# Ledger of designs, part 31: VH-VL binders against q09693r1to98

Target 1, 98 residues: q09693r1to98
Amino acid sequence: MKILASSTNYVLHNRLSNSQYEDARSKIVNFGGEFTNDAAKADYIFVNYSQINRVRRELRTIGTPLETCVSCKLIVKIDWLNEPKESLTPGNPYVIWH
Below, E stands for the ipSAE of ESMFold2; O stands for the ipSAE of OpenDDE; V2 stands for 0.75 times the mean of E and O plus 0.25 times the DockQ between their complexes.

## First folded at step 19 (VH-VL; framework fv_patritumab)

Design F6 (at its last look DockQ between E and O 0.58; V2 from the best seeds 0.59)
Fold by OpenDDE, look of step 19:
Structure F6 (fold): chain C 98 residues (1-98), chain A 118 residues (1-118), chain B 113 residues (1-113)
Amino acid sequence: as target 1 above (98 residues)
Amino acid sequence: QVQLQQWGAGLLKPSETLSLTCAVYGGSFSGYYWSWIRQPPGKGLEWIGEIDHSGSTYYNPSLQSRVTISVETSKNQFSLKLSSVTAADTAVYYCARDKGDYAYFDLWGRGTLVTVSS
Amino acid sequence: DIEMTQSPDSLAVSLGERATINCRSSQSVLYSYDNQNYLAWYQQNPGQPPKLLIYWASTRESGVPDRFSGSGSGTDFTLTISSLQAEDVAVYYCQQYYYTPLTFGQGTKVEIK
């Protein structure tokens, strides 16, 4: 099963370009996914930093403090929206574990 | 021992593109984030954006549509481009190193004055 | 954006006397997760880039004289020069790095009375 799925909540990093954001948004919506501003409800948070403290900064900035997210997965590459869930393993350079 | 050296054209006409480069000497380029910050004459500081060695960037939303920051890791350099300049872009531009994983700046270039005048 | 407001805009202090600069952020820069204040102070001399003095609101950068100290939490911060020296004449800036975009105070010019 892919990361894109129905009844799945996503947070997109605000540093995304308008085109990137709209592309991601369209994909998520087409798969029945939802956007949330609540990190606690997020299944995936797409970010563009590999450093956890900068991720925290950006999430604070967009109103989704990381500390409120218990089980969400942080994905560094927006292109990974189409990746299989099986790819989200420890050691994956595009997934931040916290 | 680590120092930043920066260079680029200091005089532009309106609508031209500002282009500056910053080079890191005496230290590691990878493992750090690098920022551009500007200061209009007699005024305060404005953060422009940041980049890491992999090319991941974040720009100040106020400038995002006109700003491009890039890296050339093989040369330990990162660059700033600011398109469609106006007189409001006249400033001393600084490159800086973000300390650790946080965005305060412990290392600065000497600055480059860029004047936009018709 | 987070607005950083310094006070006063300029300050004249006699040599050897205490100089106090205040900085207020429009929102708290205290992170409850690590209980740190994401606030830095810089000193800038004419024709020079800013120099980092304080980070985490109260941690002094290496090489910075101990007469410089930072205090405060949340939205209100203070940079103190316990005994002003001639070389301390400069413009001082506070900066938050809690939110993006990063923002600076407007600066406080410190002069000798």
Scores: ipSAE 0.700, ipTM 0.898, lowest interface PAE 0.6, mean pLDDT 91
Fold by ESMFold2, look of step 20:
Structure F6 (fold): chain C 98 residues (1-98), chain A 118 residues (1-118), chain B 113 residues (1-113)
Amino acid sequence: as target 1 above (98 residues)
Amino acid sequence: QVQLQQWGAGLLKPSETLSLTCAVYGGSFSGYYWSWIRQPPGKGLEWIGEIDHSGSTYYNPSLQSRVTISVETSKNQFSLKLSSVTAADTAVYYCARDKGDYAYFDLWGRGTLVTVSS
Amino acid sequence: DIEMTQSPDSLAVSLGERATINCRSSQSVLYSYDNQNYLAWYQQNPGQPPKLLIYWASTRESGVPDRFSGSGSGTDFTLTISSLQAEDVAVYYCQQYYYTPLTFGQGTKVEIK
C-alpha cells in the first residue's frame, strides 16, 4: 500500500511556481494519493511555509479557514514529498499542525 | 543593531525595469520574511511581496505579473525587479523585515525614491 | 482585498492634548481561534520610514512612549496619543495582517494647532 494511499490531498499554491506545484501533484499521485481543490475536505494539506500562522492566514484568505477543514489530519511542509523517509504522523518533523 | 541598507537606480524611463537591492547587516537573514513596500509621494503604503532565505516568494496579486523578488542568501541580500514601469510606479521603495510568524514590520530600510519620467 | 479606511484624513491638536485616530477594516481582522486582532499601527515622521508603534491592536512595541495606546476590535480600531508632543507630528497608518495581500490605511496626518 503506497504511503499516501486512501488519502485526499490539497496543495496550497502560495510560494510555489507552476512547475513546483505540478511536481508536488505528480509526487502525490506516485505515492497513491488523490487530489481535492477544496482544502476543507483534505486529509493532508501540503504547504511551502514553516510557520502555521502564515498557513492559517492563507487558508482564511481563500475562504477555507482551518476551522472548516472537516477531514484535515495534518498540515505538512511540501519538502516531505522530496524526502519521504518516514510516514506522515503527528510526530513527523515535516508536520507543522495536527 | 540590525540594519537594512538599500540601493538602486532612482531615475527610469517608461517601459524600463526597476531594480533595487537590500542588504541585511548585524543580524540573521534566515528565520524572517523580507518584503518590499512602496509609497507614492504623498500617498499611503502598498505591500509588493515577500521572500524568505530559500528564495520562495509571494507577491501582491495587483503587481504579480511584473514583479520578481530574488535572494542572494550568502550575501544576506534580496532584490526587487519591477518590469514595464510607468509614471504610476514613481514611489519611495522600502525593504522591510517581519519576524516570520506574522506580517507586521519591525525593521525598515531608509527608502529609495524611484522616479519614472513622464 | 481588505480595505483599511482611516479617519480623519488630517487633524490638528494642541500641544499636550489628546489625539484620536480611527481605522476601520472592510472585514473583521479578529481571529476567533486565538482571539487576537491582526492590526498594527505605524508612525511616519517627515522624510523617514514608517516606525512600528502597536501590534495586536493594543500591544505597544518596545521603546514606544506610553502616551501611545491602541484599542478596538473586529473592524473598528483607535490609536490614541494621550498628550501630544512636538515629535508626534507625523502621518499614522494602520495595517492589517489577517488576510493577504497585506493592506494599509491611507494615513492620518497629525499636526499641532
Scores: ipSAE 0.580, ipTM 0.882, lowest interface PAE 1.8, mean pLDDT 91
ESMFold2, look of step 19: ipSAE 0.561; ipTM 0.875
ESMFold2 (binder alone), look of step 19: mean pLDDT 92; pTM 0.949
ESMFold2 (binder alone), look of step 20: mean pLDDT 92; pTM 0.948
OpenDDE, look of step 20: ipSAE 0.607; ipTM 0.866

## First folded at step 20 (VH-VL; framework fv_patritumab)

Design G1 (at its last look DockQ between E and O 0.86; V2 from the best seeds 0.00; counts 0 for: pae E 2.6 > 2)
Fold by OpenDDE, look of step 21:
Structure G1 (fold): chain C 98 residues (1-98), chain A 118 residues (1-118), chain B 113 residues (1-113)
Amino acid sequence: as target 1 above (98 residues)
Amino acid sequence: QVQLQQWGAGLLKPSETLSLTCAVYGGSFSGYYWSWIRQPPGKGLEWIGEIDHSGSTYYNPSLQSRVTISVETSKNQFSLKLSSVTAADTAVYYCARDKGEYAYFDLWGRGTLVTVSS
Amino acid sequence: DIEMTQSPDSLAVSLGERATINCRSSQSVLYSYDNQNYLAWYQQNPGQPPKLLIYWASTRESGVPDRFSGSGSGTDFTLTISSLQAEDVAVYYCQQYYYTPLTFGQGTKVEIK
C-alpha cells in the first residue's frame, strides 16, 4: 500500500485491545508505513472513534493534544487498515479529521 | 420523547455476574455514545464505561478487567456485564446518554439497584 | 485520574437566599484551543437519577431555571443558586469530561435552613 509509504503513523490505543493494536501496527508496517508510539510525530493517527472530539479527549489524556501535532495530516478510522481501497484524502469516508 | 428503560437482576451473590440492559425509546440509538454509571448507596457517582452503536467501547480502568458493555442495535439496546461482583459493587446502576460528542449526560435511566450479599 | 473535590459537603441555606457550591479539579479542565471548560453540574433528587444542569461550566441545560448559574475556569468552579427554592433541596455534583476516565465530585447536599 503506497498510501502509507514514507509516512509516520500512530495508533491511538485507548479503544483497542492489545491484539487489535498490534494488528494495526503490523498492517501499517506491512503497507510500507513507519509506526511510531509518539503521536506528535505522526503524519496519520489511526483511531477507533467516529467522533473527532473524543479523539481529542483521548489525545489530551495521554498528554499529546491533537493541536500540538505539527505533522499530523489526517485522523483515520482504524477500519481503513482492514481493506484499504481509497487514498487517504480529506474526502475519504474513513477520514474523520483533516 | 426519548427515554431510557433499564432492567436486570437486583440481587446477586458474591462472584456472580451483574447483568443489566438499557433500551432506548422514542429516539435515535445511532449517532450517540451511551454510558453506564453507578452510585453506591449514599455515595457519589462512578463512570463505568461507554459504547457507541457500532460496539466500540471504552471502560474505566478501575473496572476494565471485569466490565463488558455491548450493544444490540436491532433492539436499540445496550447492556452491562460486571463479573466477579463483591459487596463493593452494590450500587444503583444508571444507563445514560452522552450529549452530543461530549461525555456529559443529558438523558438517564431510572436506575437499577443491585445488591451483592451472601 | 482527575480528582473532583466539592465544598462544602453539605450546605444549609434559608429560602430565598443564595447557595454557593464550589468544585475544584486536580488539573485544569480548560482547553486552550477552544477556550472551553469541560465541566458539568448535576442535580439529584432522592430516588432519582442525576439531572444535567450546566455544561461548559456556565451554559444552562434547556429547562433549567435562571436562578441556577455556573461560573469559574481552569480548576475552580462554582454553582450558584441565586434564590433557593424548596424544590432545590438535593445533592449536586460536578463532573469533568476533559480527561478519561470521566470523574465526578463527591457531591454537595443542599438543605433548607
Scores: ipSAE 0.801, ipTM 0.928, lowest interface PAE 0.5, mean pLDDT 93
Fold by ESMFold2, look of step 20:
Structure G1 (fold): chain C 98 residues (1-98), chain A 118 residues (1-118), chain B 113 residues (1-113)
Amino acid sequence: as target 1 above (98 residues)
Amino acid sequence: QVQLQQWGAGLLKPSETLSLTCAVYGGSFSGYYWSWIRQPPGKGLEWIGEIDHSGSTYYNPSLQSRVTISVETSKNQFSLKLSSVTAADTAVYYCARDKGEYAYFDLWGRGTLVTVSS
Amino acid sequence: DIEMTQSPDSLAVSLGERATINCRSSQSVLYSYDNQNYLAWYQQNPGQPPKLLIYWASTRESGVPDRFSGSGSGTDFTLTISSLQAEDVAVYYCQQYYYTPLTFGQGTKVEIK
C-alpha cells in the first residue's frame, strides 16, 4: 500500500509559493492520498511551520480552529513529503501535533 | 544584548522599488520570526509581513502583490522590497522580532523614514 | 481583517492622576482552547520605536513599571496608568495576534493636562 493510502490531506498554503503548493498536492496524490481543499475534512494537515501555535492561528483565520476538527490526526511539516521514508506516526520527527 | 540595525534609501520617486535591510547583532537569527512594520507620519502601524531563517514568508494581503521579504541567514540579515511605490508609501519602516511562538513584538529597530516624492 | 479601535484618540490627564485607554476588537480575541486573550499593548515615546508593555492582555513585559496594567477580555480591553508621570507622554497602541493579518489600533495619545 502507498504511504498515504486511505488518508485525506490538506496543505496549508501559508508560507508556500504557488509552485511549492502544487508540488505538495502532486506528491500527496502520488503517495496514494486524497487531497481536500477543506481543512476540517483532513486526516493530515501539512504545514510550513515548526510551531504549533502559529498553525493554530492560521486555522482560526480560515475558520477551522484545530479543536473543532474531529478528523484531524496529525499536523506535519511539509518537508516530510520530500523524503517520506517512514509512515506518519505521532513519533515521526516531522509531526508537530498529534 | 540583541540589537536590530536597519538601513536603506530614504528618498524615492514614484514607481521605484523601496529596499531596506535589517541586521541582527548579539543574538540568534533562527528560532524567531522577523517582521517589517510601517508607520505613515502621524499615523498608526501596519504589519507588512514576516520571514523566518529558512526564507519562508507570509505577507499582509493588502500589500502582497508588491512585497518581497528575503533573508541572508549567514549574515543574520533580512530585507524588504516594496515595488511600484507612490506617495502613500511614505512612512517610517521598522524591522521587528516577535516573541517566538506568538506574534507580539519584543524588539524593534530604530526605524527608517522613506519618503516618496510627488 | 480584525479591526482594532481605540478610544479616545487623545487624552489629557493631570500629573499623578489615572489615565485609561480603551481598545475594542471587531471580533473576539479570546481563544477558548487556552482561555487567553491574544492582545498586546505598546508605548511609543516621541521619536522612538514602539516598546512592548503588556501581552496576554494583562501580563507586563519585563522592566515595565507597576503603574501600567491591562485588563479586559473578548472584545473590550483597557490599559490603565495608575499615576501618570511625565515620562508617560506617548502614543499607546493595542495589537491583536489572534488572526492574520496582525492588526494594531489607531493609537491613543496621552498628554499631561
Scores: ipSAE 0.644, ipTM 0.891, lowest interface PAE 1.4, mean pLDDT 92
ESMFold2 (binder alone), look of step 20: mean pLDDT 92; pTM 0.948
OpenDDE, look of step 20: ipSAE 0.586; ipTM 0.865
ESMFold2, look of step 21: ipSAE 0.457; ipTM 0.854
ESMFold2 (binder alone), look of step 21: mean pLDDT 92; pTM 0.948

Design G2 (at its last look DockQ between E and O 0.67; V2 from the best seeds 0.60)
Fold by ESMFold2, look of step 20:
Structure G2 (fold): chain C 98 residues (1-98), chain A 118 residues (1-118), chain B 113 residues (1-113)
Amino acid sequence: as target 1 above (98 residues)
Amino acid sequence: QVQLQQWGAGLLKPSETLSLTCAVYGGSFSGYYWSWIRQPPGKGLEWIGEIDHSGSTYYNPSLQSRVTISVETSKNQFSLKLSSVTAADTAVYYCARDKGEFAYFDLWGRGTLVTVSS
Amino acid sequence: DIEMTQSPDSLAVSLGERATINCRSSQSVLYSYDNQNYLAWYQQNPGQPPKLLIYWASTRESGVPDRFSGSGSGTDFTLTISSLQAEDVAVYYCQQYYYTPLTFGQGTKVEIK
């Protein structure tokens, strides 16, 4: 099974160029994940932030505040997609919220 | 005792590119967000955008088509470029650090007046 | 965008008297998850950059005198200077950090009467 199999994934576009955004989406597909355009329905949210309170503000700004993300299990630093050596679990160093 | 020092050209003609630099002395550059904020003479404050140590930026949508903020982490510096200036861009430009992980600003540069003539 | 509106635009207050500045946001800046108001106040003396006074609506920044206090919640906020001093002559700004873009009030000028 691929490392993102059976997951629904959202990528927060803030602080990513269009090229970086598309690269992240391509990696998610290659790892077996599916996309959603609605952060509230994602299992994993990938972000270019290290601080959760920045992410909370941006999710509020786009109309999908974190408290409405009923499916969300993890918020993950986008760099995990470059070198996914460890499975995504709450203890993973790239996870900033669970 | 952290200080911000800023510099750049203060007089521009229409259509030129505004270019300012801010340097961080006596403190850490990493772990904070760094912003540019402007104030037209006698008027209020407008947030322009932010950058972190990795070079990732986020801009005020009102200006984003004309703004570039960049970082030179090895020098603890970040810069502002604003293209295609007009008289409406005349303002004092401040660099600022936000406190903690939230965007309220506890450290400000002295400001640089940029005047766009004609 | 959240619009921040201050009142009055200017006020003149006698030395030692109370100055009251209001700030209204077009949308609530209270985050129900942490029950905090994402609202800051700044003081700007002539020719100087702004100086942070208050954050979280009511928390004083280090070194800010006790005569400065912030109050309010949701959409309505107040900065109070309980006994105005000569050095308090400045323009005061509120700022929200709840949504991006970050926005400031238009300012309130405080003068000695």
Scores: ipSAE 0.556, ipTM 0.870, lowest interface PAE 1.7, mean pLDDT 91
Fold by OpenDDE, look of step 20:
Structure G2 (fold): chain C 98 residues (1-98), chain A 118 residues (1-118), chain B 113 residues (1-113)
Amino acid sequence: as target 1 above (98 residues)
Amino acid sequence: QVQLQQWGAGLLKPSETLSLTCAVYGGSFSGYYWSWIRQPPGKGLEWIGEIDHSGSTYYNPSLQSRVTISVETSKNQFSLKLSSVTAADTAVYYCARDKGEFAYFDLWGRGTLVTVSS
Amino acid sequence: DIEMTQSPDSLAVSLGERATINCRSSQSVLYSYDNQNYLAWYQQNPGQPPKLLIYWASTRESGVPDRFSGSGSGTDFTLTISSLQAEDVAVYYCQQYYYTPLTFGQGTKVEIK
């Protein structure tokens, strides 16, 4: 499985710093990825994992509890973007598999 | 012990911008979220927004268009700006510390009364 | 937004008697993942900021007297003062932190009868 791919829907969580947000956005765009504002429709969500409980709260608020999100394939720590794609494994601590 | 001290102008005219600052003493600033909460005289509490040491913010949607919360980590301070104030913004404004990743508040400033009057 | 409704608005209780304050959320604040209720209670004295009493619906903050207890789950919660003391005269607020924005109840004023 590859995170950055064309025709894949991504959500960048609003708790990302401006630099993190722009970096992730730029990379996703360069790979031909698409953005959605609906986390429930996203294939991948990029988040700051250090804020995961607040992220969960915000997902609950918009009706997309993380634990019950069917469409959310992965929750990805933003720092993972700096790692090789080969690191995308269930054992990667930067990736929450669903 | 950790304490919050807050200051700012307490009297404003309509359309002016409210500006308050909260400073953390005796404890860590990083590793916590910090909130602003207000209370109109004789009324309940309204959460305004939060910020962490990195500057990540989340605002109450009811105030989002007028609210800016910022942080100055080097001073262990965070600030609130509320633009275009009206009489409805008259309240005691509190800074508070969120208890970790969960947004209940275990530490509060003494509050600052801000009165908006023509 | 999640509406928090307290009842009653005002309560007069004799010294040494039980005071009971109710709080209802418009939606459940019980998280099935961790089985926790994202509900807090505060005490506020005149001219003072709120003071945290209870979090996770039933856990007392450090330093809070044993006479204060929180109970309930889902949408209905209760703060109980088992034996009202003079220093307990205050306004009490519930607060949910399950949803954003964070919201508080309108407050319950507790007085001595």
Scores: ipSAE 0.610, ipTM 0.875, lowest interface PAE 0.7, mean pLDDT 88
ESMFold2 (binder alone), look of step 20: mean pLDDT 93; pTM 0.953

Design G3 (at its last look DockQ between E and O 0.56; V2 from the best seeds 0.00; counts 0 for: pae E 2.2 > 2)
Fold by ESMFold2, look of step 20:
Structure G3 (fold): chain C 98 residues (1-98), chain A 118 residues (1-118), chain B 113 residues (1-113)
Amino acid sequence: as target 1 above (98 residues)
Amino acid sequence: QVQLQQWGAGLLKPSETLSLTCAVYGGSFSGYYWSWIRQPPGKGLEWIGEIDHSGSTYYNPSLQSRVTISVETSKNQFSLKLSSVTAADTAVYYCARDKGEYPYFDYWGRGTLVTVSS
Amino acid sequence: DIEMTQSPDSLAVSLGERATINCRSSQSVLYSYDNQNYLAWYQQNPGQPPKLLIYWASTRESGVPDRFSGSGSGTDFTLTISSLQAEDVAVYYCQQYYYTPLTFGQGTKVEIK
């Protein structure tokens, strides 16, 4: 089974070039995940930030504050998509929120 | 003690590209975010954008199409380029460090007045 | 964008008396999740860059004299200088860091009467 199977995924565009953003979307699909343009519907949110409080600010800014994301399970550093050796669990070193 | 030194050309013509550099002394470059902030004469402060040591940037959407912020990590330096300047870009430009995980600014450069001729 | 509006634009205060500067945000900068106000105050002395005074609306930065205090919540904030000194002649700015872009008030100039 693919490592992102049965997941809905959002990529926060902040701090990504358009090329990096499109690359992340392609990797999500190749790993079996579904992509959403709505952060509030995502199981996983991929970000180019190491600090959760910066992510909280950006989610507030786009109108989907973290407390309104009913389905969100993990916020993950986007570099995980480059080499996903470990499944996404709360203990994964790329996970910054769970 | 942390200090920020900045330099760059102070007089530009319309359509030219503003280019400023900020060097960081007496502190760690990694682990912080670094911002450019400007102050037009007689007006308030405007945040331009930020960068980290890896070169990842985020810009004020109002300026995003014209701004590029870059780093030279080996020199502890970061730079601002603002293309297609007009008289409205006349301001004192500051480099600044955020206070950690939240973007309020604890160290500032001395500022560089950039004047765009009419 | 959150608009930050300061009042007054300028004020003159006698040496040793209290100065009060107001800042209003167009939207609340209080985050209910952590119950903190995402607001900072800066002092800009003539010919110098801004200097951080207050963050989290009421927390003084290290090295800032006790005469500076911040208060308020949500959309309405004040910076108080309890006993104005000659060195406090400056322009003061509030700043929100709740949303992006980060925004500042237009400034309040404080002078000795």
Scores: ipSAE 0.495, ipTM 0.860, lowest interface PAE 2.2, mean pLDDT 91
Fold by OpenDDE, look of step 20:
Structure G3 (fold): chain C 98 residues (1-98), chain A 118 residues (1-118), chain B 113 residues (1-113)
Amino acid sequence: as target 1 above (98 residues)
Amino acid sequence: QVQLQQWGAGLLKPSETLSLTCAVYGGSFSGYYWSWIRQPPGKGLEWIGEIDHSGSTYYNPSLQSRVTISVETSKNQFSLKLSSVTAADTAVYYCARDKGEYPYFDYWGRGTLVTVSS
Amino acid sequence: DIEMTQSPDSLAVSLGERATINCRSSQSVLYSYDNQNYLAWYQQNPGQPPKLLIYWASTRESGVPDRFSGSGSGTDFTLTISSLQAEDVAVYYCQQYYYTPLTFGQGTKVEIK
């Protein structure tokens, strides 16, 4: 499975630092990705946590609880953006499969 | 038992950068999140931000543009920098440990009073 | 942000009497997934950091006396000291950890009448 594909909807955690946000946004745009403001409609969510309970908190904060998120497929730590696309596997510690 | 010891300069002038460090003793540094919380004199508590051993940070949006939290895992330490301070940043600053994976705080530093005055 | 409002701001209670502190969150902090209330209570003595008393709204931290109890669910919570002792004079804070940023109540000062 690959992310950062064209026509794929991404949402960035809205509490990222400006530098983190801009870096991630630039990378996603350069890969042809698209953004949505609705996390419930996103294919991938980029966050800055690797612990599922903290991810749940952040999703609750932005109005998209993990257990009710139908559209989101993966929750990806921002640091993964520095890794090859092919590293998107269940064993990747930067990826939370949903 | 776990102990948090914190230090840093307590007197600053406006526009300077606040710098505090917290060291963890008597317990594991990895596997926990660590927070900074401040309290203006005679007022309530404000959560500043958190960090884990890997350097993953989250800041209170109210302070995000001025806050940097960093970690030095080899020393079991994490630090707070707050830039462009004003009188409104005068407070007792606490480092604290999140209890498990949830952000309520079971261990605290003794606090460091930071006064911003011209 | 989630606003935490405590009442009263200050409370004077006679020794041995019950002290009741209320905390209201602007939104529910009850998580339907685990049916837990993401609410904590702290005690703070002058010149000291806050001390964790209660978490999950009603679970006492280890070492906390039985006279302290937490109750409530959703948006309304209560910290009760069943029999106030002299050492209980302090400021008490509630805190939600359901949403980010984490937020605290403004505090309730408990004094001896």
Scores: ipSAE 0.563, ipTM 0.870, lowest interface PAE 0.8, mean pLDDT 87
ESMFold2 (binder alone), look of step 20: mean pLDDT 92; pTM 0.949

